# VH-VL binders against Uncharacterized protein B0228.1, part 23

Target 1, 207 residues: Uncharacterized protein B0228.1, of Caenorhabditis elegans (q09220)
Amino acid sequence: AVVTPSIENHKMENASVTISKVPISHRPRGFTAGSDSKKLAVQRFKLLISDFLSDAQLSKSIDVAAVGMHKGKSMDDILDDVYTRLRRTLSTKQISELAKAQKGLVEDLDEKSAKLVKARVKRMIVYSFDPAAEQIHKYATRPSMAFALIAETINERFVGSVKDLIRDVLTPKEYDIFRKHYHPHIFKLDNIGNNTEAVRTTTHETF
Short names: E, the ipSAE of ESMFold2; O, the ipSAE of OpenDDE; V2, 0.75 times the mean of E and O plus 0.25 times the DockQ between their complexes.

## First folded at step 13 (VH-VL; framework fv_utomilumab)

Design v4 (from u10 with heavy chain D57Y, light chain Q49Y; at its last look DockQ between E and O 0.03; V2 from the best seeds 0.00; counts 0 for: pae E 7.7 > 2, placed apart)
Fold by ESMFold2, look of step 13:
Structure v4 (fold): chain C 207 residues (1-207), chain A 125 residues (1-125), chain B 108 residues (1-108)
Amino acid sequence: as target 1 above (207 residues)
Amino acid sequence: EVQLVQSGAEVKKPGESLRISCKGSGYSFTSYWISWVRQMPGKGLEWMGIIYPGDSYTNYSPSFQGQVTISADKSISTAYLQWSSLKASDTAMYYCARHEGYDYIWGSYEPFDYWGQGTLVTVSS
Amino acid sequence: SYELTQPPSVSVSPGQTASITCSGDKLGDKYAHWYQQKPGQSPVLVIYYDSKRPSGIPERFSGSNSGNTATLTISGTQAMDEADYYCQVWDSSSDHVVFGGGTKLTVL
């Protein structure tokens, strides 16, 4: 009677130990609250997680998330709010690309298994962010200060750990099929290559 | 120390043009949004529109779109509200107010922390 | 467009608690800010982010926001609290600022 959400919650709680809990006032020199931090969060998301969404779509999504975290909403509700806002702004091309990926996943697995794969991936993402959301709720005096904490959370070590958890909760076949249809355009599942080093060496004062 | 100082009261006739001003001092003018707010005699506050002086991005209330022009000159830390042709119904008190902000691509949920003293515009019928 | 509704007036006796409401669809998902305006004066911020008080605002001012209703509460109401009160949100759907219609608080 193993229920995947309860097992994944236990793993996510353990994984959250690796997430930075640095208060805004103790952040490394070069970070500023507000728009600079939001811009950094967008850049890091596109570099490490996905370049599928536009800067404007990501910026609005981060706004919705920051408000939700500051108000203490659950990560599940926050992601639902983000998706609800975002889906109204997706282009016809983006909708078609998501539909194609989903269709491919269903064809290679079946409808039920495809749903379970996506639910497990979502669960790992959600609970990986829970500790950051708690810090934002407790310490940010206004939602815009959450941008710095969000940007700090989205780093190579954290994102790598989330990707490892995603791989661990899927069978090798499920993972390969998910990767085949989503990586790298919709969801980056591999480590950042040589471009990451070039970007880092050119933005080392802020990123 | 932070101040928003508005231009003086105006008495105008219908059909005349007018530009009123709001000068910010004691803070980084380009780091704050400026809104214009109308208050008709005995009525409530009505948001007219907003500008981010750093890049001149503007957004207008539907009620005021095409009725006024909001602009700023960041070199002298001044925002403006302008009518090309005044109507008697434009008789009101006009406030400027600031909130801390970001560039136009990123939103803000900040309150209006400072308000100008208001500019009374009277347009005779 | 998003709308906020306030009662046009609220009356309280000195020393009593005044409650001024602001209603809007899913208002609890937004930040409510509150402004006080005395006759002939500019508005002054008294509550922001639903419940936070700027420095210089007495502790008798408090706020809450959940569901469809934000509430400004003034405990131990004094004659100097007599003013018009406005709630305000930023509506992220339209990127518009929205004010409530205002509530005249009378202390009698």
Scores: ipSAE 0.042, ipTM 0.614, lowest interface PAE 7.7, mean pLDDT 82
Fold by OpenDDE, look of step 13:
Structure v4 (fold): chain C 207 residues (1-207), chain A 125 residues (1-125), chain B 108 residues (1-108)
Amino acid sequence: as target 1 above (207 residues)
Amino acid sequence: EVQLVQSGAEVKKPGESLRISCKGSGYSFTSYWISWVRQMPGKGLEWMGIIYPGDSYTNYSPSFQGQVTISADKSISTAYLQWSSLKASDTAMYYCARHEGYDYIWGSYEPFDYWGQGTLVTVSS
Amino acid sequence: SYELTQPPSVSVSPGQTASITCSGDKLGDKYAHWYQQKPGQSPVLVIYYDSKRPSGIPERFSGSNSGNTATLTISGTQAMDEADYYCQVWDSSSDHVVFGGGTKLTVL
């Protein structure tokens, strides 16, 4: 008597997760709308770090970063995610510019050394943003709050400190070569305050 | 599963035009580069050129510049290699290969991780 | 143009170690990849970034790259390892991919 096991077709009831439409009505006035904070972050990024990327590219990158930070992803993973997305959105012109910079870097160094320099730069960025990411993960209850914290983190003092750190971890030669090929179009490596020294007023002594 | 499927073997005469294809599946076609590689009978691998299907950027080996045209149709996840006028010397196996390309930001060049099965092209009078 | 040179053939007995070299100007400053091609088959990646193994490649395959020479090493060579092997690099100056001439490995 071959007992044919009756495969009970358990009808997985499609639990329609009724996403309860939280009524958008009572936006508390005081928190700068997440959109404004994101815009601010984009602007500060362009001003202090790099204007190489478009506003749209940066906006999307910040979205990825904010979500990653909120979820408690490592900054390394977040940067990889951001980079992966950017690779897909870069224009031919942007790719060409990056290729030119890379070519120059490799010519002055070598492929492996160039890679190591970039890796060190990346590590310094990761290291510098880790505290902010942790704070966002712990305290950001809303995506809008994450944007605000990102925007607050991207300030002149913080970015200046990151730039100094990059300078410190590279040899002078490596830094000069990196700066030669990437500054200012791809990466703004100089601190805003240091540009004041180059205006040595050549007081033309009118003899 | 990632696959590159190439068009079938071709037998042509000198002076004829030809287009062979490479169809990608199992991955985002526009996110990876496609290279074409020639292998003449009993000879080694020769890189011909590359395309990024996302924006149709192309780069050719000097030996193949102006000799062939590489293109892609992203709507059907297909890359093409084309000759306007075949020569007997074009008799070879042709491979398409996928790679992530060069990471221009971090300075990494990715290897060819997947290959098509090859397309044999025979050009004889 | 950047060029890679490989020996045309290498012979080893089963169980011995095979070494296939690839030579180029300042090749050690580049990353080398290696491909295996068996008769009538497409190439298969066996080593990338000088010494890394893709998933599914046996541990007996290893690679190194220094000075002007990259080396593919196959320890405990088996009959199934008989194939053509190609080294490959990207030349940053020209933005071109370059293959070596290939090496036929025979297991006797």
Scores: ipSAE 0.028, ipTM 0.666, lowest interface PAE 4.2, mean pLDDT 85
ESMFold2 (binder alone), look of step 13: mean pLDDT 93; pTM 0.949

Design v5 (from u10 with heavy chain S31Y D55S, light chain S92K; at its last look DockQ between E and O 0.14; V2 from the best seeds 0.00; counts 0 for: pae E 13.1 > 2, placed apart)
Fold by OpenDDE, look of step 13:
Structure v5 (fold): chain C 207 residues (1-207), chain A 125 residues (1-125), chain B 108 residues (1-108)
Amino acid sequence: as target 1 above (207 residues)
Amino acid sequence: EVQLVQSGAEVKKPGESLRISCKGSGYSFTYYWISWVRQMPGKGLEWMGIIYPGSSDTNYSPSFQGQVTISADKSISTAYLQWSSLKASDTAMYYCARHEGYDYIWGSYEPFDYWGQGTLVTVSS
Amino acid sequence: SYELTQPPSVSVSPGQTASITCSGDKLGDKYAHWYQQKPGQSPVLVIYQDSKRPSGIPERFSGSNSGNTATLTISGTQAMDEADYYCQVWDKSSDHVVFGGGTKLTVL
């Protein structure tokens, strides 16, 4: 007897989620169905952090994160869990891209330094999400709440602050190298609002 | 409707090779893990190993590592369990089962939600 | 290797409550799933994630998991509930699926 779990066939409708420019602020605090909150989290993640992963991959990753947070797991463990899951679902292309980025990082840095840079970046992410995780652990009693809190956490201000923190904890050289290999494909390191940072036109002074 | 349909019963001799199949239908075959489970006559369920058809990533129980090969052909939504050389001790019922893995909301690991009907393998001299 | 221990058999009278235990180290930190297998049939999921019921499973089936023990409870046990029951977990450390030894439930 095949027990049909009510797997909501989330038809991956390629819904071109037209990110309607509706200012995030005005969506009525209505009980956004947990599904809507999760979708929002996915969208915000893609927009602000990384579009490297597919919607499905992100959705599942958010599930893992939400569960971990709810259970009071450390963010470090949660990230490891997410990674462990993702490594099994990544496409060959994605794997190749990650490998390329890693290789580049190690080439520009030594292996030890590359490891340290990644570790510092991870620590900053962990540090930044710890408050949200704690809140979810304490107050989220249902998936919709967890997803909502995650979605709320993933905003321009917060993500911007994380990016700034990453920049601040790395040396300029480390940051540039990290950015060179990971931005924007794997990790969007630039703040959306700061696109005005001047193309430092390296005026090649033609001596 | 989600279904896992396994190949028919097999009667073999020791030393022969065998490949049995599990065909999935009614769902996206590449998005779900397939495990193989052995059940010897009158015994319990034994997890043998797993494959993710989308990437062909495999993991085996230590007891079955090197004893069998698990593979999948995603083009025909089919997973395989293979022996290079059968033993009499391989006589058992073999099940394939589907699960979503670690990706369930509020769950750490999805259960085996669908099972094949089983394939009886008899190895006798 | 991670191991799950089940009693080999449990007997209950019709209408009584059956409890089948599954023991493992820190099992409460894992999600336990339960499968029912009747003779000549494939296993059927009856409880997942410690206490959740799949669609089509009677409400008399329930589950819990704490400490080192997961428990499948069948309230108002019926003759049709006579089967083998297996607990199952995923062990993160080894990345292996682990089944218990199974429990034969007899309804006398």
Scores: ipSAE 0.005, ipTM 0.550, lowest interface PAE 10.5, mean pLDDT 84
Fold by ESMFold2, look of step 13:
Structure v5 (fold): chain C 207 residues (1-207), chain A 125 residues (1-125), chain B 108 residues (1-108)
Amino acid sequence: as target 1 above (207 residues)
Amino acid sequence: EVQLVQSGAEVKKPGESLRISCKGSGYSFTYYWISWVRQMPGKGLEWMGIIYPGSSDTNYSPSFQGQVTISADKSISTAYLQWSSLKASDTAMYYCARHEGYDYIWGSYEPFDYWGQGTLVTVSS
Amino acid sequence: SYELTQPPSVSVSPGQTASITCSGDKLGDKYAHWYQQKPGQSPVLVIYQDSKRPSGIPERFSGSNSGNTATLTISGTQAMDEADYYCQVWDKSSDHVVFGGGTKLTVL
């Protein structure tokens, strides 16, 4: 009975109440809500961002990210850590599909432009997630408390805002070519449903 | 609400096979690691190995590698510990225990927060 | 491989402070967790991540970890604290869970 109190401690002070710059609802009581947050983060990622990776690959990537955020690593370093772990688990089929997308991007743009396009996309992801990582470092008492914040951050409005920023930092030609080779299998670039204006309004007010 | 419920005590003879179980309830089974821990009579805790049911990844203590099999059936939220041929020296209490956020690169920042009640295995002629 | 060393036993009088040590090479670089086990029972978490106390564990339990030594401290020790205590880490270099050998706390 006493083994459950560690999860309750994280809910009471540092994660649920103080880690928010965006409207994030308080977590419900009980350990089940904390354990469901990782599952929710995986499912939201697959729905909104990418279903290229398996549930297991995403779950492990979230573990690596949660540890990095808790330790106060930059989002750049966290993404490097995730990639380092993830590349060991990619199937030969997944590796071939990534290589094919990169080859197509290079053929349609050129080597230098393809690298710049991907760097700009990464920069927008880092910019968008860095505040959440900072909050987790400052206020989460355990790495697992990052799951709730990650799940809450991955929502239609926020993800739509990130996708809009990606479009804004690329020329129309660059965006169309990136989309051609990466969307939707590797990276979902279209918004779900008809909520684009709501997402842009929320992003404008909050950023 | 979170529970780990283990199968009942076993009395076996040397050379017999055995599989004991650990059923998780009240949580998302595939997102937590499960370890098996042996405690011989009057002795301390010995880690045997771990499974991540979401990926079926396992990692065994060198002392138990090749001696036991750890597996899981995620459709029924159950982890297993299995011997193909029991020895009298396998007489012990066996616990399952759970934690979240395990990372082989960074180590565990999370404790074993829930333990099963234990399964006593007695192996005698 | 990585090892944790605990004294086999510690004895204290009721109301006194008990200190149970756990020693290992560069242990302060790891998170130490502490479990209490009473006869016939499963282990129970009493301190996690070096010094954090789960809800429901009395304030008289505390922990520290630096250098090569983690310490579980019980102030105002009571008869009900009589149990075996285990420290535990995850060791990256061996890819193992490592338990200490356990310390029997006796309250005289």
Scores: ipSAE 0.000, ipTM 0.477, lowest interface PAE 13.1, mean pLDDT 80
ESMFold2 (binder alone), look of step 13: mean pLDDT 91; pTM 0.942

Design v6 (from u10 with heavy chain D55N I105M, light chain S94R; at its last look DockQ between E and O 0.28; V2 from the best seeds 0.00; counts 0 for: pae E 5.5 > 2)
Fold by ESMFold2, look of step 15:
Structure v6 (fold): chain C 207 residues (1-207), chain A 125 residues (1-125), chain B 108 residues (1-108)
Amino acid sequence: as target 1 above (207 residues)
Amino acid sequence: EVQLVQSGAEVKKPGESLRISCKGSGYSFTSYWISWVRQMPGKGLEWMGIIYPGNSDTNYSPSFQGQVTISADKSISTAYLQWSSLKASDTAMYYCARHEGYDYMWGSYEPFDYWGQGTLVTVSS
Amino acid sequence: SYELTQPPSVSVSPGQTASITCSGDKLGDKYAHWYQQKPGQSPVLVIYQDSKRPSGIPERFSGSNSGNTATLTISGTQAMDEADYYCQVWDSSRDHVVFGGGTKLTVL
C-alpha cells in the first residue's frame, strides 16, 4: 500500500494531488500505536511546524485531536477543541508572544484584514488535514491508533505542501506581514532541506 | 454561568484611599482581559484601563494614567481598581467588564460580553 | 487619540424604525460594537462586529458599518427599547478602548 499525503488545490496556482488512503492495518516498521507514536508526532511537529509549545502541551493537543478525528468531528471543531484546552496551559511568556504577534499583524494590516489572513491560514490547515482525519475516523479502532497516522501525516512533504498553500492563499504583502510576526517561533514557514527557493512572486488570491 | 460581582457602594472623603473589586466566576479568569469603565452621574461610558490577569499586563487610558492603579489576584479570580487619594470628581459608577481583547490565534478584538453590576463611589466632604 | 461621535438623542414613535449613528475616521476598517444601557442597569451587548447579534437579542436589532459611519437600527421599536446606546471600537494602534458619547433613544 502506498501512502501519498497530498493537498487539494483550491486554485490553479498550486498543483493538485490525490491522497491515497492508508489501510488501517498498515503501520510503518518501528512504530507502536501508543506512546511511541505520539512521541514521534510531537518530535515531528516541533521539527517541521513549531517549537513554540512544550512537549506536554503538544502531547495533550494530539490527544484532543486524535479523539476528535476518531469521533469524526470536523477539523474546524477539532482545532477549536485543541485551542480551548491549550489556552488553559499557556505560560505568561507564550501569552505575551502570541499577543505581540497578533498586535503586529493588526498594526500592519488592520483588524478586519488580520482576521481574514488568519481565517485563510486556518482554512489551508483544515483542507490539508481533512483526508487524514477521514482515514482515522473510518479505520482506527481506538483513538490511540490515530497517533501513528498523525505522526505519518506530519512529514516534510506534507508540511511543505501546507506551507506552500499558506503562501499562495495570501497576497505577497499579507504573507510577508504574517511571516514577519509569526515566523519562525510561532509557525515555521520555511521548508527544511529546500536548497532552491521557489519563485517568490505568486498570483494574489482573495476571497 | 459567567458572573462579574463587584464590591459594594462606597462613601468616602476627599484624600482617602479606596480599592474596589471585581470577582469573576464561571469561566477561566486568566483567559480574559478585564477593563474598568467609569460613568459619571448623567454621563456616558469612559474607559479607564485594562488588565490581563494571567500576566498582570496593564494599559491605561491617558486620562487615567497615574490617577488609578489596576491590579488582579488570579488566585482568587479578582481584579481591583485603586485610588491612593480620592477627589470629589471621582464620584461615579464604576463597572468592570470582560473581553478577550483579542483572540491570541484565530480572532480579532472582541466586545465586552459580560459586565459587573457596578460600584457606586461617592466622594464628599 | 481615536474618537467616536454619536448624536445625543433620537426620538421615534412606537413601531417605527430608529437609527443611531456612530461616526469616526475610517470607522469601516474597525469592528464596531453596540451596547444598550437601561436606567439603573449595566450595559448589555446588542450588536458586535458591526452586524452580528448575540443570542437573546431580538432580530429587530441590526447594524451596519462602512466608510466613516456605523449605524444601529431598531425596527418595530418598542417602549422597552428606550435606553442609552453606545458604540465602541478598539484603537488597535494604542490597544485602547473607545466609546462613543452615547445616544438616548426615546420612544414616544
Scores: ipSAE 0.206, ipTM 0.644, lowest interface PAE 5.5, mean pLDDT 83
Fold by OpenDDE, look of step 15:
Structure v6 (fold): chain C 207 residues (1-207), chain A 125 residues (1-125), chain B 108 residues (1-108)
Amino acid sequence: as target 1 above (207 residues)
Amino acid sequence: EVQLVQSGAEVKKPGESLRISCKGSGYSFTSYWISWVRQMPGKGLEWMGIIYPGNSDTNYSPSFQGQVTISADKSISTAYLQWSSLKASDTAMYYCARHEGYDYMWGSYEPFDYWGQGTLVTVSS
Amino acid sequence: SYELTQPPSVSVSPGQTASITCSGDKLGDKYAHWYQQKPGQSPVLVIYQDSKRPSGIPERFSGSNSGNTATLTISGTQAMDEADYYCQVWDSSRDHVVFGGGTKLTVL
């Protein structure tokens, strides 16, 4: 009597990830000089999101983003524009780091899965920044206002929400693999307290 | 404006050597890959190989490995395709084309965005 | 070696929709690019990364890629669209560029 193991069809319950729209309360605060707002945006980006890019690279990227948002471009188009410009300015070292990360991701997930993971991450970023982009398009009459709104958008709460969203749309395995290869230097996915441990491990491998 | 300008048409005999050129302008020559593509008369496009002028990294299609040499002189923003000994079967149009290589952020390989005008090579006895 | 297969020819009447297919093993897992080549001219990029249009390419050109097949679609085909069309991918296993055999589009 060959006991055919009943493959229990585990119904993957479609966990309807209720993506809660993070309310971006941009009250137009006072006229901070556009240069100061941009600088603040750069600093917050480096602190909260990634320090992979130089200040110059980030400054220019923020310029492109601000202009795109002001013009009412889609966040997908804005990201593509930012990336198109950025990739031309990357150093050999930066390229090497990205290549290594990509290679590792593909090795662990395969090419298709890696592509899908990146696409999901991108989608979450776009989704998260869409409200800010809409506000900037609607209310920013000057580039300086756009910079200020971008700087205000890039805060701990917002960035935390984006990180959580990314975590939620990836499987635990995908997330761990993504985190493994995209070092906090490239993407600060961990809470500020956990990023100190990741920096320690990278310093030991370089000696 | 980005341009790839290729050397003029060549008429050669079997056994002769040949080098054709592709000069890039309007962009950073060392930051983009250059591929060579063969198109025999009335036939499709065939990728021959690629070079990165920045470091002269090269890769060849198996069909063209050892048959041709791809090189670049970054000082004059020029890529080369060379035969040591031409065959009648080498009669074709040859194109150079530019691309940005592999996008490591999004996992895509960039297309050939600019092409040379082509170099016709005729090899006849 | 990775291979891409295209139909040798496709015919369409003016104003109708033309579809040119490119088939390959797990092609949907790759990004497909499309080039147009008119007689006596160099190839021109018309679609990249499956569905993106370069600047200057008409909106009637579109692309898709799923499963084993990428498709170039030309809506409202015009006489000027008569050309050879080539699909192209990058083979990651060998780091090689691969072209399809090409499709001659005739506008009847």
Scores: ipSAE 0.164, ipTM 0.685, lowest interface PAE 1.7, mean pLDDT 86
ESMFold2, look of step 13: ipSAE 0.122; ipTM 0.633
ESMFold2 (binder alone), look of step 13: mean pLDDT 92; pTM 0.943
OpenDDE, look of step 13: ipSAE 0.007; ipTM 0.549
ESMFold2 (binder alone), look of step 15: mean pLDDT 91; pTM 0.939

